VHH binders against p49116. Designs and how they scored, part 34

Target 1, 238 residues: p49116
Amino acid sequence: EGPLLSDTHVTFKLTMPSPMPEYLNVHYICESASRLLFLSMHWARSIPAFQALGQDCNTSLVRACWNELFTLGLAQCAQVMSLSTILAAIVNHLQNSIQEDKLSGDRIKQVMEHIWKLQEFCNSMAKLDIDGYEYAYLKAIVLFSPDHPGLTSTSQIEKFQEKAQMELQDYVQKTYSEDTYRLARILVRLPALRLMSSNITEELFFTGLIGNVSIDSIIPYILKMETAEYNGQITGAS

## First folded at step 1 (VHH)

Design od7 (framework vhh_ozoralizumab_d1)
Fold by ESMFold2-Fast, scan of step 1:
Order: C-alpha cells, then structure tokens, then sequence
Structure od7 (fold): chain B 238 residues (1-238), chain A 119 residues (1-119)
C-alpha cells in the first residue's frame, strides 16, 4: 500500500495562452479557463486510485466535482492567471449591464454574489498560505467524495477520501507542527466549494464555448483523450 | 448598445459563392474577437468561423474549412464571411456574433441574413 498521491501529483503548472492581449477579452478568459479545467482533469486521471475505480465511476466523479476542482485550481493558480484582474473586468461589465438594463436584477445579483464568494474563497486560501501538497490533498478529498447522487463503488471512494484526509493530516502535523489548528482552518474552507453554482462558473469562464457545448458534455471526451492529444491541449502545443 | 447588422444573404446554386457583411456599432470593434454562427431550420446554433481582434488569427470547424473565409475591416467596423463551394446543407440564417462576459448570448447577435442553397 503506497501513498495516494506521489510528488508528481503535487506539481500543478498552468501554461497561460500566449500572447497575452492588451485588453482582456472573452476568448482569452475562456482559453485560460479551459487550460485550467484540462489540467485539473489530467491531474485527476493520473491518480492510480482514480484509474482503479473504472471509466464510468471516473466520469461520474468528475461530472459531480469539476466545479470544486476548478475553483481550487483558480485559487492555486490565481497569480499565474491574474485572476483578480479577470474578476474585476467581469464585475465592471456586469455593473455596466445593470446600468444599461440589459440583464435582470435577480440574475446579476446571483452572478455578483458568486464572484464575491469566489474572491472570498481565494483570499482565505491565500491568507492561509496553502502549499502545493495541501492543494493536492484538498483536490483529492473533493475528487473522492462518496456522497454524490448516483455513484457506484461508494465504499471504495470513501476509502480513498479517508486515505487523502489521513495523508493530509500527517503532512500538516509534520510540516506545520507548531500550528495545532492549521488543518481545521483548511478543512473548514471546503464546504464553501459546494455552494458555488457550476452554471454560474460556466457562464463566467466558458462563454467562449459556442453552440450546445456544456462542460458536462465534454468531460467524458477529455477523460478518454489520448495522452499526446491531452498534452497538446493543456500546453497549447500542436 | 451593441448592434450587429448582417447583409448579403440570398439564393445561390450549389457550388456558388456568396459574401456576407456585418456592420458593428456600440462597442470598440477593433478590440473584440468576432464570430459567424448559423442556424438551419429546426436545428441548433452552429459556430462557423472565428477571427481575432487584429484579424491575424482565424479558426473554422471542419464542416466549412477550406470553403469559408472570415475577414474584418476595423476602420469600417465591418465583419465579412466569404462563402465558396456552397452546399445545400449550408442553407441557414447566418448571424454575426460577439461573445460577451454575460450569459445573454442573444444580445451579441444581429437579426441574421438568410442563405438558401438550391437549384
């Protein structure tokens, strides 16, 4: 029985689209978000425990938690993405839309509340100075959630989640031995991820996807992608 | 207010050519990616072409690649679609589009221009 995650699973390196535009546009935001989403799915599929659950279970788990994984990735990669600049641009556009009476007040309120929750989450993670190991294990805890409706193999999923929790505890206690309550402060942040709407995340970051394409519809294809195709997609190489 | 006005649609024979135009106003056209999308009767919206703000990068789905060419004139705030080797399955209402940061996709499309490919 080896560890759930290896050092390779701690490495989480987002490659941003090049060149960066002088003015932020929906295409750049969507491509940046898509790369983060693809990196997150690649990270998940590389875990031996995840592979062991089988393709149907893998698809169901990622469909259930992609928004939580994506949000953790936004927090982890906030500096690389210049996330604060992206969110400020979106907020400015939404405020102008209210003034021009282009969107219903209720919808704009929902989207603004989502952005504020996202900012609060990212700020809390930054204040806690969450490291790469901690992010990897938080993502594993989220990925191996046995409580989503319709899941099979829930006992095995729960076992992997418990293993992730135990390994995170061991790491934090050894690395931050003088901060007795660090683990509790970290774990209390996780419930907020489930209150974030996947529909609103899709609207904010994936508006460049045109037609009937939804994140739920592309997940099975990304997970079945050949390694070469997948590496090309996440690095922007052809 | 974002306004997009398409023109140039019509009846054309299979194998023929047609050029669509879109007049944009209400925003800084030269700073936005622009798109052509189409909707055939009884079908969903289909992406047809994409062009960067400078016009240096373009992208097409396999269904039109090699036959359609998107271009823009930033000085005139005008988007173009050159359609060659037209097929009956290209029959659709064609819309000029800009994808925004809001969920209201319809606010970024014009009224459309009908292209009918038949003999």
Amino acid sequence: as target 1 above (238 residues)
Amino acid sequence: EVQLVESGGGLVQPGGSLRLSCAASGFTFSRYYMYWVRQAPGKGLEWVSEISSSGSYTKYPDSVKGRFTISRDNAKNTLYLQMNSLRPEDTAVYYCARVGLTPSYFEYRGQGTLVTVSS
Scores: ipSAE 0.000, ipTM 0.146, lowest interface PAE 13.4, mean pLDDT 81

Design od8 (framework vhh_ozoralizumab_d1)
Fold by ESMFold2-Fast, scan of step 1:
Structure od8 (fold): chain B 238 residues (1-238), chain A 121 residues (1-121)
Amino acid sequence: as target 1 above (238 residues)
Amino acid sequence: EVQLVESGGGLVQPGGSLRLSCAASGFTFSRYYMYWVRQAPGKGLEWVSEISSSGSYTKYPDSVKGRFTISRDNAKNTLYLQMNSLRPEDTAVYYCAKEPTYSSYLAFDIRGQGTLVTVSS
C-alpha cells in the first residue's frame, strides 16, 4: 500500500481568464470560479484511492463536499484570483441592489454574513501560511468524508480519510518540527467549512451559468472528462 | 453526428401520467450520463432528472421527486422519463440531453426539438 497522495497532487495551479475586465462582472467571476472548480475536481479524480471507489461513489462524494473543496481552493488561490477584489465587487453589487429595492434586507444580511465567514477563513489560512502539501491533505480529508448520506463503501472512505490525517501529521511533524501545535491549529479550521452554505456559494460565484443548472448537475460530467479535454476547457490549450 | 430525438409528449389532465422517450444515436450511449431538462413558456431551462451511464444512480430536484422516474435501456440506446401525478406547472417542452461539454456558459448538450407536455384541465 503506497501513500495516499503523491507529489503530483501538491501542484495546484489556477490559470485565470484574461484579460481582466476594467469592471468585474458576473461572467468573469463565474469563469474564474468555474476554472477553480474544474481544477479541484481534476485534482480529486487523479487520486488512485478516489478512482478505486467507483464512479457512483465518486459522484456522491464530490456532490457532498464540492463547496468545502472550492472554499479551500479559494483560500489557496486567493492571491492569484485577487479574491479580495472579487469579494469587494460582489459586495458593491449587493449594496447597489438593496438601494434599488431589488433585494430583501434579510437576504443581503445572510449573503454578507457568508462573505464575512469566507474572508475570515481565507485570512486565517493566510496567517497560518498553509503550504501546498497541507492544502492537498486538507482537501483529501474533506473529500474522503464517510458521514455523508447515501454513501456506499463508507468503511473504505473512512480508512482513506484516516490515511490522509496520518500523512498530514507525518508531513507537518517532519517539515515544521519545532512547531508542536501547528497541526492542531490547521485542523481546527476545517469545521468552519461545513457551516458555509453551498447554495450561497453557488449564487455568489456561479450566477453566470446558463440554463438554470446547478453545480450538482454538472459534477458527473466534470469527473468523467478526459485530461486533454479538461486542459482544453480551463486553458484553451489543445 | 450526435442525435437525440424526444417523443411521447401530449395533452394530459392534472393528476395524469405520461412517458417520454429519447432515441439516441451517433455516440456510445452506454458510456454517458443522460438528463431530462424542460423549458416552460417564458421561463429558462430547468433540470428535471439525471441518470448514470449504468443506470445505478438517479437524481431529481424536489419539484419532481417522487413523481418522475428516469430510466434507460442501453441495448436500445433509449432514455425514458415516467411522469406521474402531473401538475399544470409541469407544462413545458421536455428535452433529452447528453452530458454537457462543460463551460462556464453552457450546461447541457441539447440536440433535439424536444417534446411538448401540456397539463391542463
Scores: ipSAE 0.000, ipTM 0.158, lowest interface PAE 13.9, mean pLDDT 82

Design od9 (framework vhh_ozoralizumab_d1)
Fold by ESMFold2-Fast, scan of step 1:
Structure od9 (fold): chain B 238 residues (1-238), chain A 120 residues (1-120)
Amino acid sequence: as target 1 above (238 residues)
Amino acid sequence: EVQLVESGGGLVQPGGSLRLSCAASGFTFSRYYMYWVRQAPGKGLEWVSEISSSGSYTKYPDSVKGRFTISRDNAKNTLYLQMNSLRPEDTAVYYCARTYDLSGYYPQLRGQGTLVTVSS
């Protein structure tokens, strides 16, 4: 059966919208986030093991883990996205919303706590200097999570997750042979992904382009999209 | 043998700029987290800046944030510190530093240092 991931699955190239506005706005942020989300779903859909689980299982897995995949993608693409600048723009918008009495202080506090958790996660990954192979396998570990409620085929999912863990271990041990505990330091970062609210991620990154439509509602559509239509959304990925 | 050799220190007036360089040898420079630390006369070591192995992550304490910029050239095995808007309190011996091994997060191995004097 060969490796779980090929070299094509290590390549993760985000193409940002152009031109970049002088001041970041909700539409630019949402377009940037949408491109990352589509790239992440295209990445998952291209994995033979993922395809082998069948369409219903594929939809259930991505619905359960899209926020974790998206957050890993934000960390991986933080430099290309100028994520710190995007987060600063979001914070500025939230401060203006307080001044105009458009949002409650309690809601703003929840959103600020989410931003701090996101920044801490991205900074932790950057400090570890996670490479492209490591990101690909971390995304695979997250994708093939057998412990989400309502999943069928959990034994097959667990097998693929274990294969991802084994291949990550082999890679890290060969590539970073002097760093005996690197794998443990990487893996201990993953539980933090499940502490980040998908609802708050939607509010921060996806309000400008999606309107009132939830990410859960568009996932089946993206996964069923024809290759030609899909590739039009993932410019620079293939 | 791990070697870190700093250069670029000197006497500069307040408001001036200096660029420090560190030539690394004896290890795979591109794999290591790197630091600049300094020691003012009669004081302990103070962390000044840090940079990840790829250069994608940098961090600074509030005392130098906005004035100092750390960078690296992995092809040349060289670490840099661009120092702008220098103040008398920046007077110190500046050390290029590396973690003991890849498992570390704190500077443990230092070069011989380069003296930076900011005169009134």
Scores: ipSAE 0.000, ipTM 0.234, lowest interface PAE 19.4, mean pLDDT 83

Design oe0 (framework vhh_ozoralizumab_d1)
Fold by ESMFold2-Fast, scan of step 1:
Structure oe0 (fold): chain B 238 residues (1-238), chain A 123 residues (1-123)
Amino acid sequence: as target 1 above (238 residues)
Amino acid sequence: EVQLVESGGGLVQPGGSLRLSCAASGFTFSSYEMYWVRQAPGKGLEWVSEISYSGRSTKYPDSVKGRFTISRDNAKNTLYLQMNSLRPEDTAVYYCAKLGSYTEPWRTAFDYRGQGTLVTVSS
């Protein structure tokens, strides 16, 4: 009963590592991205509907959609992250790799096209002036996607997705009543998230992970973290 | 509006030196990393050097390391490239550049570049 998301789920506050280095490096970018990923998973864990699905289903959902949640988080936090500066640093690294002949031209092209798609997505969200409530519900829609292979409880997941869609519709129609097509413009942005490679996202933002671990391998661990341990990861305090 | 105006190019013999300048306006120069990029005849843009906001950190590709030095004067909104031991393969139009914001696709990132200054290294 009640709404799928509370006001606490609208609040999404990213704390960046400090100080920002004068020249960006893979470790700073990785730490910044890890904080956003941890914040995104903590956000998902706090939703009562998500908790109700159980740990196995929770793990499967987040493994399937982490790249979509992360990309929405990048768009939402683009200004606080100085995302344009981070992407510029990544591109500079790629240009250096071209000069040093360390990467194939085909691979560099794929990665640069991914960066372009990411910039285009973030730009479209900024132009639409997506607010905190809209971001929260868009994240809920991608989280509660019943169409990922291997999922159990798909009917319950679908009901939560429909509830997210309905609550987003009610919010947009009430808040932006004069803009009849706003909801359609927002929702049509979501399919692009599934076309972006999670492998390329991982290489761009998580290359600095110690032990060469994959995001898929750490997701179950992060979802099972105790609150204090989780907060330590987000703030870098330990 | 962003304006970048390069100067200092010319004809030099192999082994010679040139200093390029870039006058920047229309943005807070001291808040941005700046770049020199070049385009040789019939080729694409090639990154030449980078400099941090304060000017304390610089980066170069192996092709120019030890020969080129980037610097900046934030009080004058001016970027410099000191080029020593010039080679025929350094012949190119040199552009001062600022990367576009994330609101611009990466493929147009160097749209915030000047008209360029021609450097010809020939005997």
Scores: ipSAE 0.000, ipTM 0.135, lowest interface PAE 16.4, mean pLDDT 81

Design oe1 (framework vhh_ozoralizumab_d1)
Fold by OpenDDE, second read of step 2:
Structure oe1 (fold): chain B 238 residues (1-238), chain A 125 residues (1-125)
Amino acid sequence: as target 1 above (238 residues)
Amino acid sequence: EVQLVESGGGLVQPGGSLRLSCAASGFTFSSYEMYWVRQAPGKGLEWVSEISYSGRSTKYPDSVKGRFTISRDNAKNTLYLQMNSLRPEDTAVYYCARGSLDEILKAYYPHFDYRGQGTLVTVSS
């Protein structure tokens, strides 16, 4: 019984579409988001404990937590993605395109609040200076969450989550020995992930690519994809 | 009710050609941008072509550019995809999709609000 995560699971390198357009267009944004989603899911797939749960359970877990994983990925890859610029562009387009009779005020508010929450979360993670190991363990903790409805093997999932938490604790204690409360500061950020709507995230980053197809419906296919194929697989645009 | 019905799929050899059709009903076809998208086995949905409401403007990803041609007949409420020089990697279910008229969403995304059931294209020797 070895560790839940190895050094190989710490690597999380997002490759952006090339070339970068003159202006951030929807295709570029969606392609970037798709790559991140694929990377996140393939990361999960690379964990032996995840594999041990079986295909059905794996799919259910990812369906339950893809938004949280994706959001952690956004935070981790915020710089390489120029996430602030992307979000700003979205906001600007939203503001400029607002037709009084097209979208309800409530919907606009919801979307804007979601964007704000995303930005704030990413900023908070940046302020904490979360490193690659900590991100890996946080992702594992949200991945192996036993509290989602309809999951099988909940006891085993719980054990994996506990193991992730323990390994994170050990890592933080070892690496940041002078910061006694770092673990607590990191873990307290996790609730913010569950405040974010998966539907709005999906609409914000993926609606243009999949249309009326849901992320939930394509998760099984993504999990079956070859790791080397995640580039441009959803958008096909470039 | 909005309906999109694809046809024309089948088995073709590499290098071959195929023409897909999409019959649209239940909406004013000429008022919408239309798209072809595809999904290969075990892969995600991929955009493969776009055409403006008037048919005057078309767009393609690099993966199919020069090989595929999208067209439309607004009088017949029909969308077409001419596929030439087909490759094994073109094997997929091909869907006709309607672009959204939501101006806000359109500003960000080639948003599709409806798509058909798809037609299977298999490219194999």
Scores: ipSAE 0.012, ipTM 0.294, lowest interface PAE 8.9, mean pLDDT 87
Fold by ESMFold2-Fast, scan of step 1:
Order: structure tokens, then C-alpha cells, then sequence
Structure oe1 (fold): chain B 238 residues (1-238), chain A 125 residues (1-125)
């Protein structure tokens, strides 16, 4: 059997909306996040092992893990997105909300805790200097998670996850041969992704979606998009 | 499961009064800003009142200012709207709504993630 991922799956190029507005707004943040989400789903669709699981399994799998894939994508694309600037703007707006007594301290604390967890995750990935191959395999490990409730074909999913882990191990051992503990340091970052709320991610990044649609509702639609239609979405072309 | 259940609507004559109640469940009521919004026949949603999580800050549009009073009882998870000097123009379905982070980020209102089923208020002779 061939490798789980090819070199084409390592390429992950986010095209940002242009020009960047003078003042950050919810539309720019939402468009940027939507492009990343669409890129992430198109990436998953391109994996032959993923396609082999069938449409129903593909939809269930992505619905279960989209927040983990999205968060890995935020970490990978943090520089091109100017993610630290976006998060700082959100924090500033939340602090102004405290001054105006618009939200409870508990609600603001919940959102701030999420932002701090996200910043810590992205900072840890940056400090580890995770490369494109490592990100591709981490996304594959997250995608092929057999432990989500309601999944069918869990044995097949587990085999693909194990294949992703083995290929990551081979890559790291060959590329970073002098750093015997690198793989362990990378893998212990993954549990943090499960602790982040998909609802808070949706509130922070996808608030500006026209038609007030949920991520769960659009996932089947995105997974069925033709390549040309998908490319229009991620580049902003009509 | 988040639920908001309105009550207290009915038929009143112009100049009359009504008190609406909203029973909240399925979330930490005391942590959220709350709203009353209304929809008159053939019109869009209109913001009627808002109250901060603590109850210390309230806001009203000019159309109801001085006539309507919003209040909350965090111990009972209940929101109230006292409506005085009612006018035929106040005829609408009144909805209780929970504030969302989206409202703050967009800097407009009402933007709410959950609303109740509504209670009908008819002001007519």
C-alpha cells in the first residue's frame, strides 16, 4: 500500500482577503476563518484514504473534528493571518464590554480562557517550529480519530490513524535525527485540542457568516463542492 | 437545553398596563445580558429593552422610554417587562431573548442566540 499522504498534502497555502482593513472587523475575521475552514476541508477531501471511507463516514468524521483541524490550521497559518493581531482586537473589544457591563464576568471569563488556551497552543507549536510535513501528519491523526461517538468503520479509521502516526515517526526520525524526544513533544500537544470548545470557536471566528448558518449545517455542502467552486470560496473569486 | 418561556400577554385597552415574565432554564441566567424584542403585525423585529447581567444597567428606545421597565430576578431565573400607558402601536408578539458574544463583536442589537416562543400583546378598545 502507498503512503497515507503525498507531497501534495503537505502544501497548505491560505490566501487572505485583500486588502487588510485599516480597522479589524467581524467580516474580515469571518472571511479569513471561512477560507481556512474551506482549505482544511478541501485538504481532507484530497486524501485517498479519507475518500475510501465513504460520504456518510466523511461527514461524521469532519463534523466531529472540524474544531481540532481548524485550530491546527490557525497555528500553522498564524503568521499569514496575523492571528495575534486578531486575538488582541477581540480581547480589547471584550475588555471594553466589561467596562460597559454588556456581558457577565463569567461569560467574558469563559471566552478569555478559550483565547488564552488558543494562544498557548499556537505559541507551543511555534516554539517547537513545527514544519509542513509535521502539520500534515498531525491533521491526519486528528482527522482519523476513531473515538468520536456515532462513527461507523472505526477499525478502518483507527488503521489510518496508526498509519499517520507511523509515517510521522519515520519523517521525524529521519529529518530531526539528533532530537530523540521531538516526536513525544509534538504528540503531547494534541490532547489540548479536545479541550477547546467548538461553540466558542464558532462565536469568535464565524459570527459574520451570512444566513446565520452553523458549521455543522455547512460541512456536508463543503465536502460536496466541486474543485472550481471550492477554489472560488478560498480565493474570494466570484 | 436552553429554554425561554414568556407569559403575561393579553388584551388591554389603550392606557392600560401589563407585566410580562420570562422563565429561563438550561443556562446560567445570571451571567447573560437579556433582551425584550417585539414584532408587530407586518413589521420586522424591534428592540424594546435590555438589561445587564447584574440588573444595574438598562436601556430603552425612545418609543417606550418612560413607559416600560425591564427588571430581573437572578435567584428565580426570571426576566420581567412592566408595560404602562400602553398604545395601539405597542400591539405585537413580545419575545424574551438571551444576549450573545456576536452582539458585542458586531456592535449592534438586538443580536441574540436564543429567543422564546413569544407572548401576544393586543392593545385595542
Amino acid sequence: as target 1 above (238 residues)
Amino acid sequence: EVQLVESGGGLVQPGGSLRLSCAASGFTFSSYEMYWVRQAPGKGLEWVSEISYSGRSTKYPDSVKGRFTISRDNAKNTLYLQMNSLRPEDTAVYYCARGSLDEILKAYYPHFDYRGQGTLVTVSS
Scores: ipSAE 0.000, ipTM 0.214, lowest interface PAE 11.6, mean pLDDT 83

Design oe2 (framework vhh_ozoralizumab_d1)
Fold by OpenDDE, second read of step 2:
Structure oe2 (fold): chain B 238 residues (1-238), chain A 122 residues (1-122)
Amino acid sequence: as target 1 above (238 residues)
Amino acid sequence: EVQLVESGGGLVQPGGSLRLSCAASGFTFSSYEMYWVRQAPGKGLEWVSEISYSGRSTKYPDSVKGRFTISRDNAKNTLYLQMNSLRPEDTAVYYCATPSLYQLIHGRFDYRGQGTLVTVSS
């Protein structure tokens, strides 16, 4: 069989809502996040190996790893979306609105730590100067993770993950031959993704748009949606 | 998934009393401020009480102040609303509510149960 990923899977271009508002509001943040989520899922859907797993299996995979994929997408698109500014705005708004009586200190700490972890992860990826190919392969490795409970076709998933890892290795060896330990430095960033709470991510970026509907519940629909249809729903829901 | 289940509603005469309960699940109940809101027929959603995460602080609008008492048991993940001296204008569906993190910033109630109907009539 051919490679897991092709050059077409390397392109990952996020289109931000335009124009950018003077004040970063809930709508802008949620729409931006939704676009990124859609892009990430659409990317996964474009991989032949992903399609080969079948609708039920690939839905389960995305449900299991959407937060990790989304976070990698945030890191990759951090400059385009001005992620640091968005996060700063969120923190500022949170600080201004939160009184001691509204949220417990523990919850505040938890949320702030999550934001910190997110920012640090993105910064670390930027510092490593991760390129488009490396991001694509990292996403594939995260996507085809057999470690999640309740998955079917785990053997096939493992094979795809291994293939992604091998292709990444080959790419890094070819492209960065002078940096012997680059592959290891890149891969050791992946555990940080699993330390991040999908619930907090969802609350920070998506609750304003989807209301009481969970990301988990809408994943099957997003995977079936066309780009034009999704854009229409985003604009209508906000 | 966040779940809020209200109970305790019913028919009561003016001047009567009711106690509403809300069972919460799917989130760390003790970490969040909680609210009671109500919607009367043909009217919008109205805030009727709030209680801090610890239960130490409570707030009421003038419309219910002195008549309603909000309380919570964090160990049982339960919110309460004691309603005394009920009036016909208190007739509404009552909801237990909590904001999401994002909605907290903007002052919206994001999570609500199905509500419990309170009817005050002679």
Scores: ipSAE 0.072, ipTM 0.541, lowest interface PAE 2.2, mean pLDDT 88
Fold by ESMFold2-Fast, scan of step 1:
Structure oe2 (fold): chain B 238 residues (1-238), chain A 122 residues (1-122)
Amino acid sequence: as target 1 above (238 residues)
Amino acid sequence: EVQLVESGGGLVQPGGSLRLSCAASGFTFSSYEMYWVRQAPGKGLEWVSEISYSGRSTKYPDSVKGRFTISRDNAKNTLYLQMNSLRPEDTAVYYCATPSLYQLIHGRFDYRGQGTLVTVSS
């Protein structure tokens, strides 16, 4: 009945770890990525419609779509994270691994394809100049995806997704009234998110801090965090 | 989820031999470099051997070079360490490990198994 998202859901501010290392390192990358993941999950749990689905459904939805949410977050926060610098360092390492016989050529190819897809996605979003409202609704559309295997309450999830689509349409038509095709250009970007492997994302961004623990295993715990507890972890006390 | 399960440790006399095995699951074993590391009582982790994803390249520190041989069976997702001419100084818990792509940059071994104890004494 009310809007799916409020103005509070448009604000998406990533706080980067400090101090900044002189050289890019695994700990800095993984901590930065973990903060983005925590921010993304905190964003999702703050939506009243999401809360209304219940804890079990919430966990299943986020387990199914965390990679899509994370990738949208990477695109939105690419400048803050210096994502291009991170990806360039990874590419350089992969090229060296070919010469040192440390990784198979097939695995290197898979990872390189993933990085190129990620770069293309982020570049496309930047070229479209996607704003904070558009990002919030795109995240809502991927969050409320009724088509993942094993979901319950699929009719309610589908209704929330349709509501997100309608509210995005209303926003785009009012804000970018002269650009008749903008909404279509934005929405056709979303299928690319499902072509990116969550396993490769996990390997690139979350190794070192979570060790052998999968993202799937930590999702229920992140979703149960209190707002104050979450804020304390990402910014420190006070 | 990455799982590594070591086996083959035991008590052996100085000059004896043991073969350790590591069963890997939860990742594409054939795509990654693998390591053996050990921890002697009261000491930190020590690198023992490494093997390329293909098995064509191996490396050893001077402390075990010529005595230990690392090998892998990519079809069985299994890593091996053949230990010959064992010394009391080789007494340690032995772990197999694989660094993720990012950990290769820093040489970290967060991805390791439970370990297998090797005791070399009379």
Scores: ipSAE 0.248, ipTM 0.659, lowest interface PAE 4.0, mean pLDDT 86

Design oe3 (framework vhh_ozoralizumab_d1)
Fold by ESMFold2-Fast, scan of step 1:
Structure oe3 (fold): chain B 238 residues (1-238), chain A 120 residues (1-120)
Amino acid sequence: as target 1 above (238 residues)
Amino acid sequence: EVQLVESGGGLVQPGGSLRLSCAASGFTFSSYEMYWVRQAPGKGLEWVSEISYSGRSTKYPDSVKGRFTISRDNAKNTLYLQMNSLRPEDTAVYYCARDYPFLGKSYDYRGQGTLVTVSS
């Protein structure tokens, strides 16, 4: 019943830790990324359709798509995070590491390719000037993906994905009525999200904060958190 | 998930030897520079040794140079520290470590450590 997303589900505001330090460090990167991840999980859990699927399905969906949701969040929050500055610092360091035998050339290549894919994705979204409603529906489309291995409630998930697609179409056609091909330009960006390695995302953004624990392992615990605990993670409160 | 598990510590007399081992899992061990660091009682973290991803290059501070040897077995995902001519000032918890390799050195991943006590 009713729309898949309400105006409350369009609001997506990242609260950064204290101002970016003069010298970038892993703790700042990982704290910023953690806040974005918890904001993304809180966003997903607040959707009535998502809640209706039940805890087991919710856990399976988020475990399958967290990297896609996180990457969309990085693109949406790129300016507030100064993401381009973070990625430039990492690229600069990796280029210097090639000369010092600190990392294998193969690993440097893998990470550099991942960063270039991430930069290209964020750049394409910025050039399209994707708005908050469009981001909300794109996140809903990737969240309600029925095609991940191991899912059991695929028909209901597909119904919610189709609803997200229809509501995005209605929004874009009404809001950007003079741009007939805008929806197509937006949707063709989504397949690139599945080409990005979750393993490399963890290495780049989560290693200094979560230590030896994987994102996949903590997802069930995050989804069971009370609203106050989510707010604590989003704002960095102890 | 990155896992580092140290072993081989113990009580040894001055002038003695110990060999520490570190079993690594959850990452491509052969692609990363590795470190040994230590923390003596009431003191900060001290860098002890480093080894390049291939094992071709090793570095040591003057305090352990000539006495300690770092090595690795990439086929077994294992890091080693051979400690000879041990002194009371070598008493510390020894950690196997890997950095966040995309910025400067901070020894961000460490195991639980293994205690080395050099005393008569």
Scores: ipSAE 0.325, ipTM 0.638, lowest interface PAE 2.0, mean pLDDT 88
Fold by OpenDDE, second read of step 2:
Structure oe3 (fold): chain B 238 residues (1-238), chain A 120 residues (1-120)
Amino acid sequence: as target 1 above (238 residues)
Amino acid sequence: EVQLVESGGGLVQPGGSLRLSCAASGFTFSSYEMYWVRQAPGKGLEWVSEISYSGRSTKYPDSVKGRFTISRDNAKNTLYLQMNSLRPEDTAVYYCARDYPFLGKSYDYRGQGTLVTVSS
């Protein structure tokens, strides 16, 4: 059947909105995030194994794991995105919301903790110096997760996940032969993704563009969207 | 998904009263400041009232101050607007609204609204 991923799947280039504003506003942040989300979903779409699962299963998979994929994308593109600056801007804005008594202390705490978890995860990935191949395989492992409720073709999904894991193992052994435990160190980071709330992620990064529309509801459209189309839609939505 | 469903609108004579309700779901209602806004025919959105997440603080524009009272029942996830001494200029679609936590723009989440018509 061949490998699950090819070199073409390693490329993950995020193009940021231009020009960068002097002050990071919500529109810039949301547009940047949307571009990343689209890139992530289109990346998934480019995998033959993903295509083989069919449209319904594909949609279900992405709905189940979009937050994890997005988060991995954030980590991978953290430098290009200036993620630390973005998160700082978000925090600052939240602080203003506190001053206005718009949010309860409990909600603020939840959101701040989520931001903290995001930042820590990204920092941890940076410390591990995860390369493009490793990110690709990690995303594949996350994508082809059979343990989400309501999925069809779970056996096939599991096989794809296993294949991704094996290919990652092979790659790490080949590329980092001197680091016997690198694979384990990498894989042990994945549980952190499951601790993150998709709802909070959505609220922080996407509400400015999609309004009351959920990421869940637009996933089918994103998956059907041509790569060239998403830039136009993002700019037009704000 | 955030949902806001307004009810209680209708036709009322000048000087009359109405009580609007808003049922909230899809988020922790008690954690958010809530608003009532209205849109009269041919006009933009107008802020009508706001209430803090705890219900301890309320604000009104001069146009409705002393006539309208916003309240909330966090246990029931419900927002209320008591409207007294209604005037023809109060005629509008009234919306229950919530802000995004990270956005300068107000009243981003709104329901379908409920029509209030004040007429003789």
Scores: ipSAE 0.355, ipTM 0.715, lowest interface PAE 1.1, mean pLDDT 91

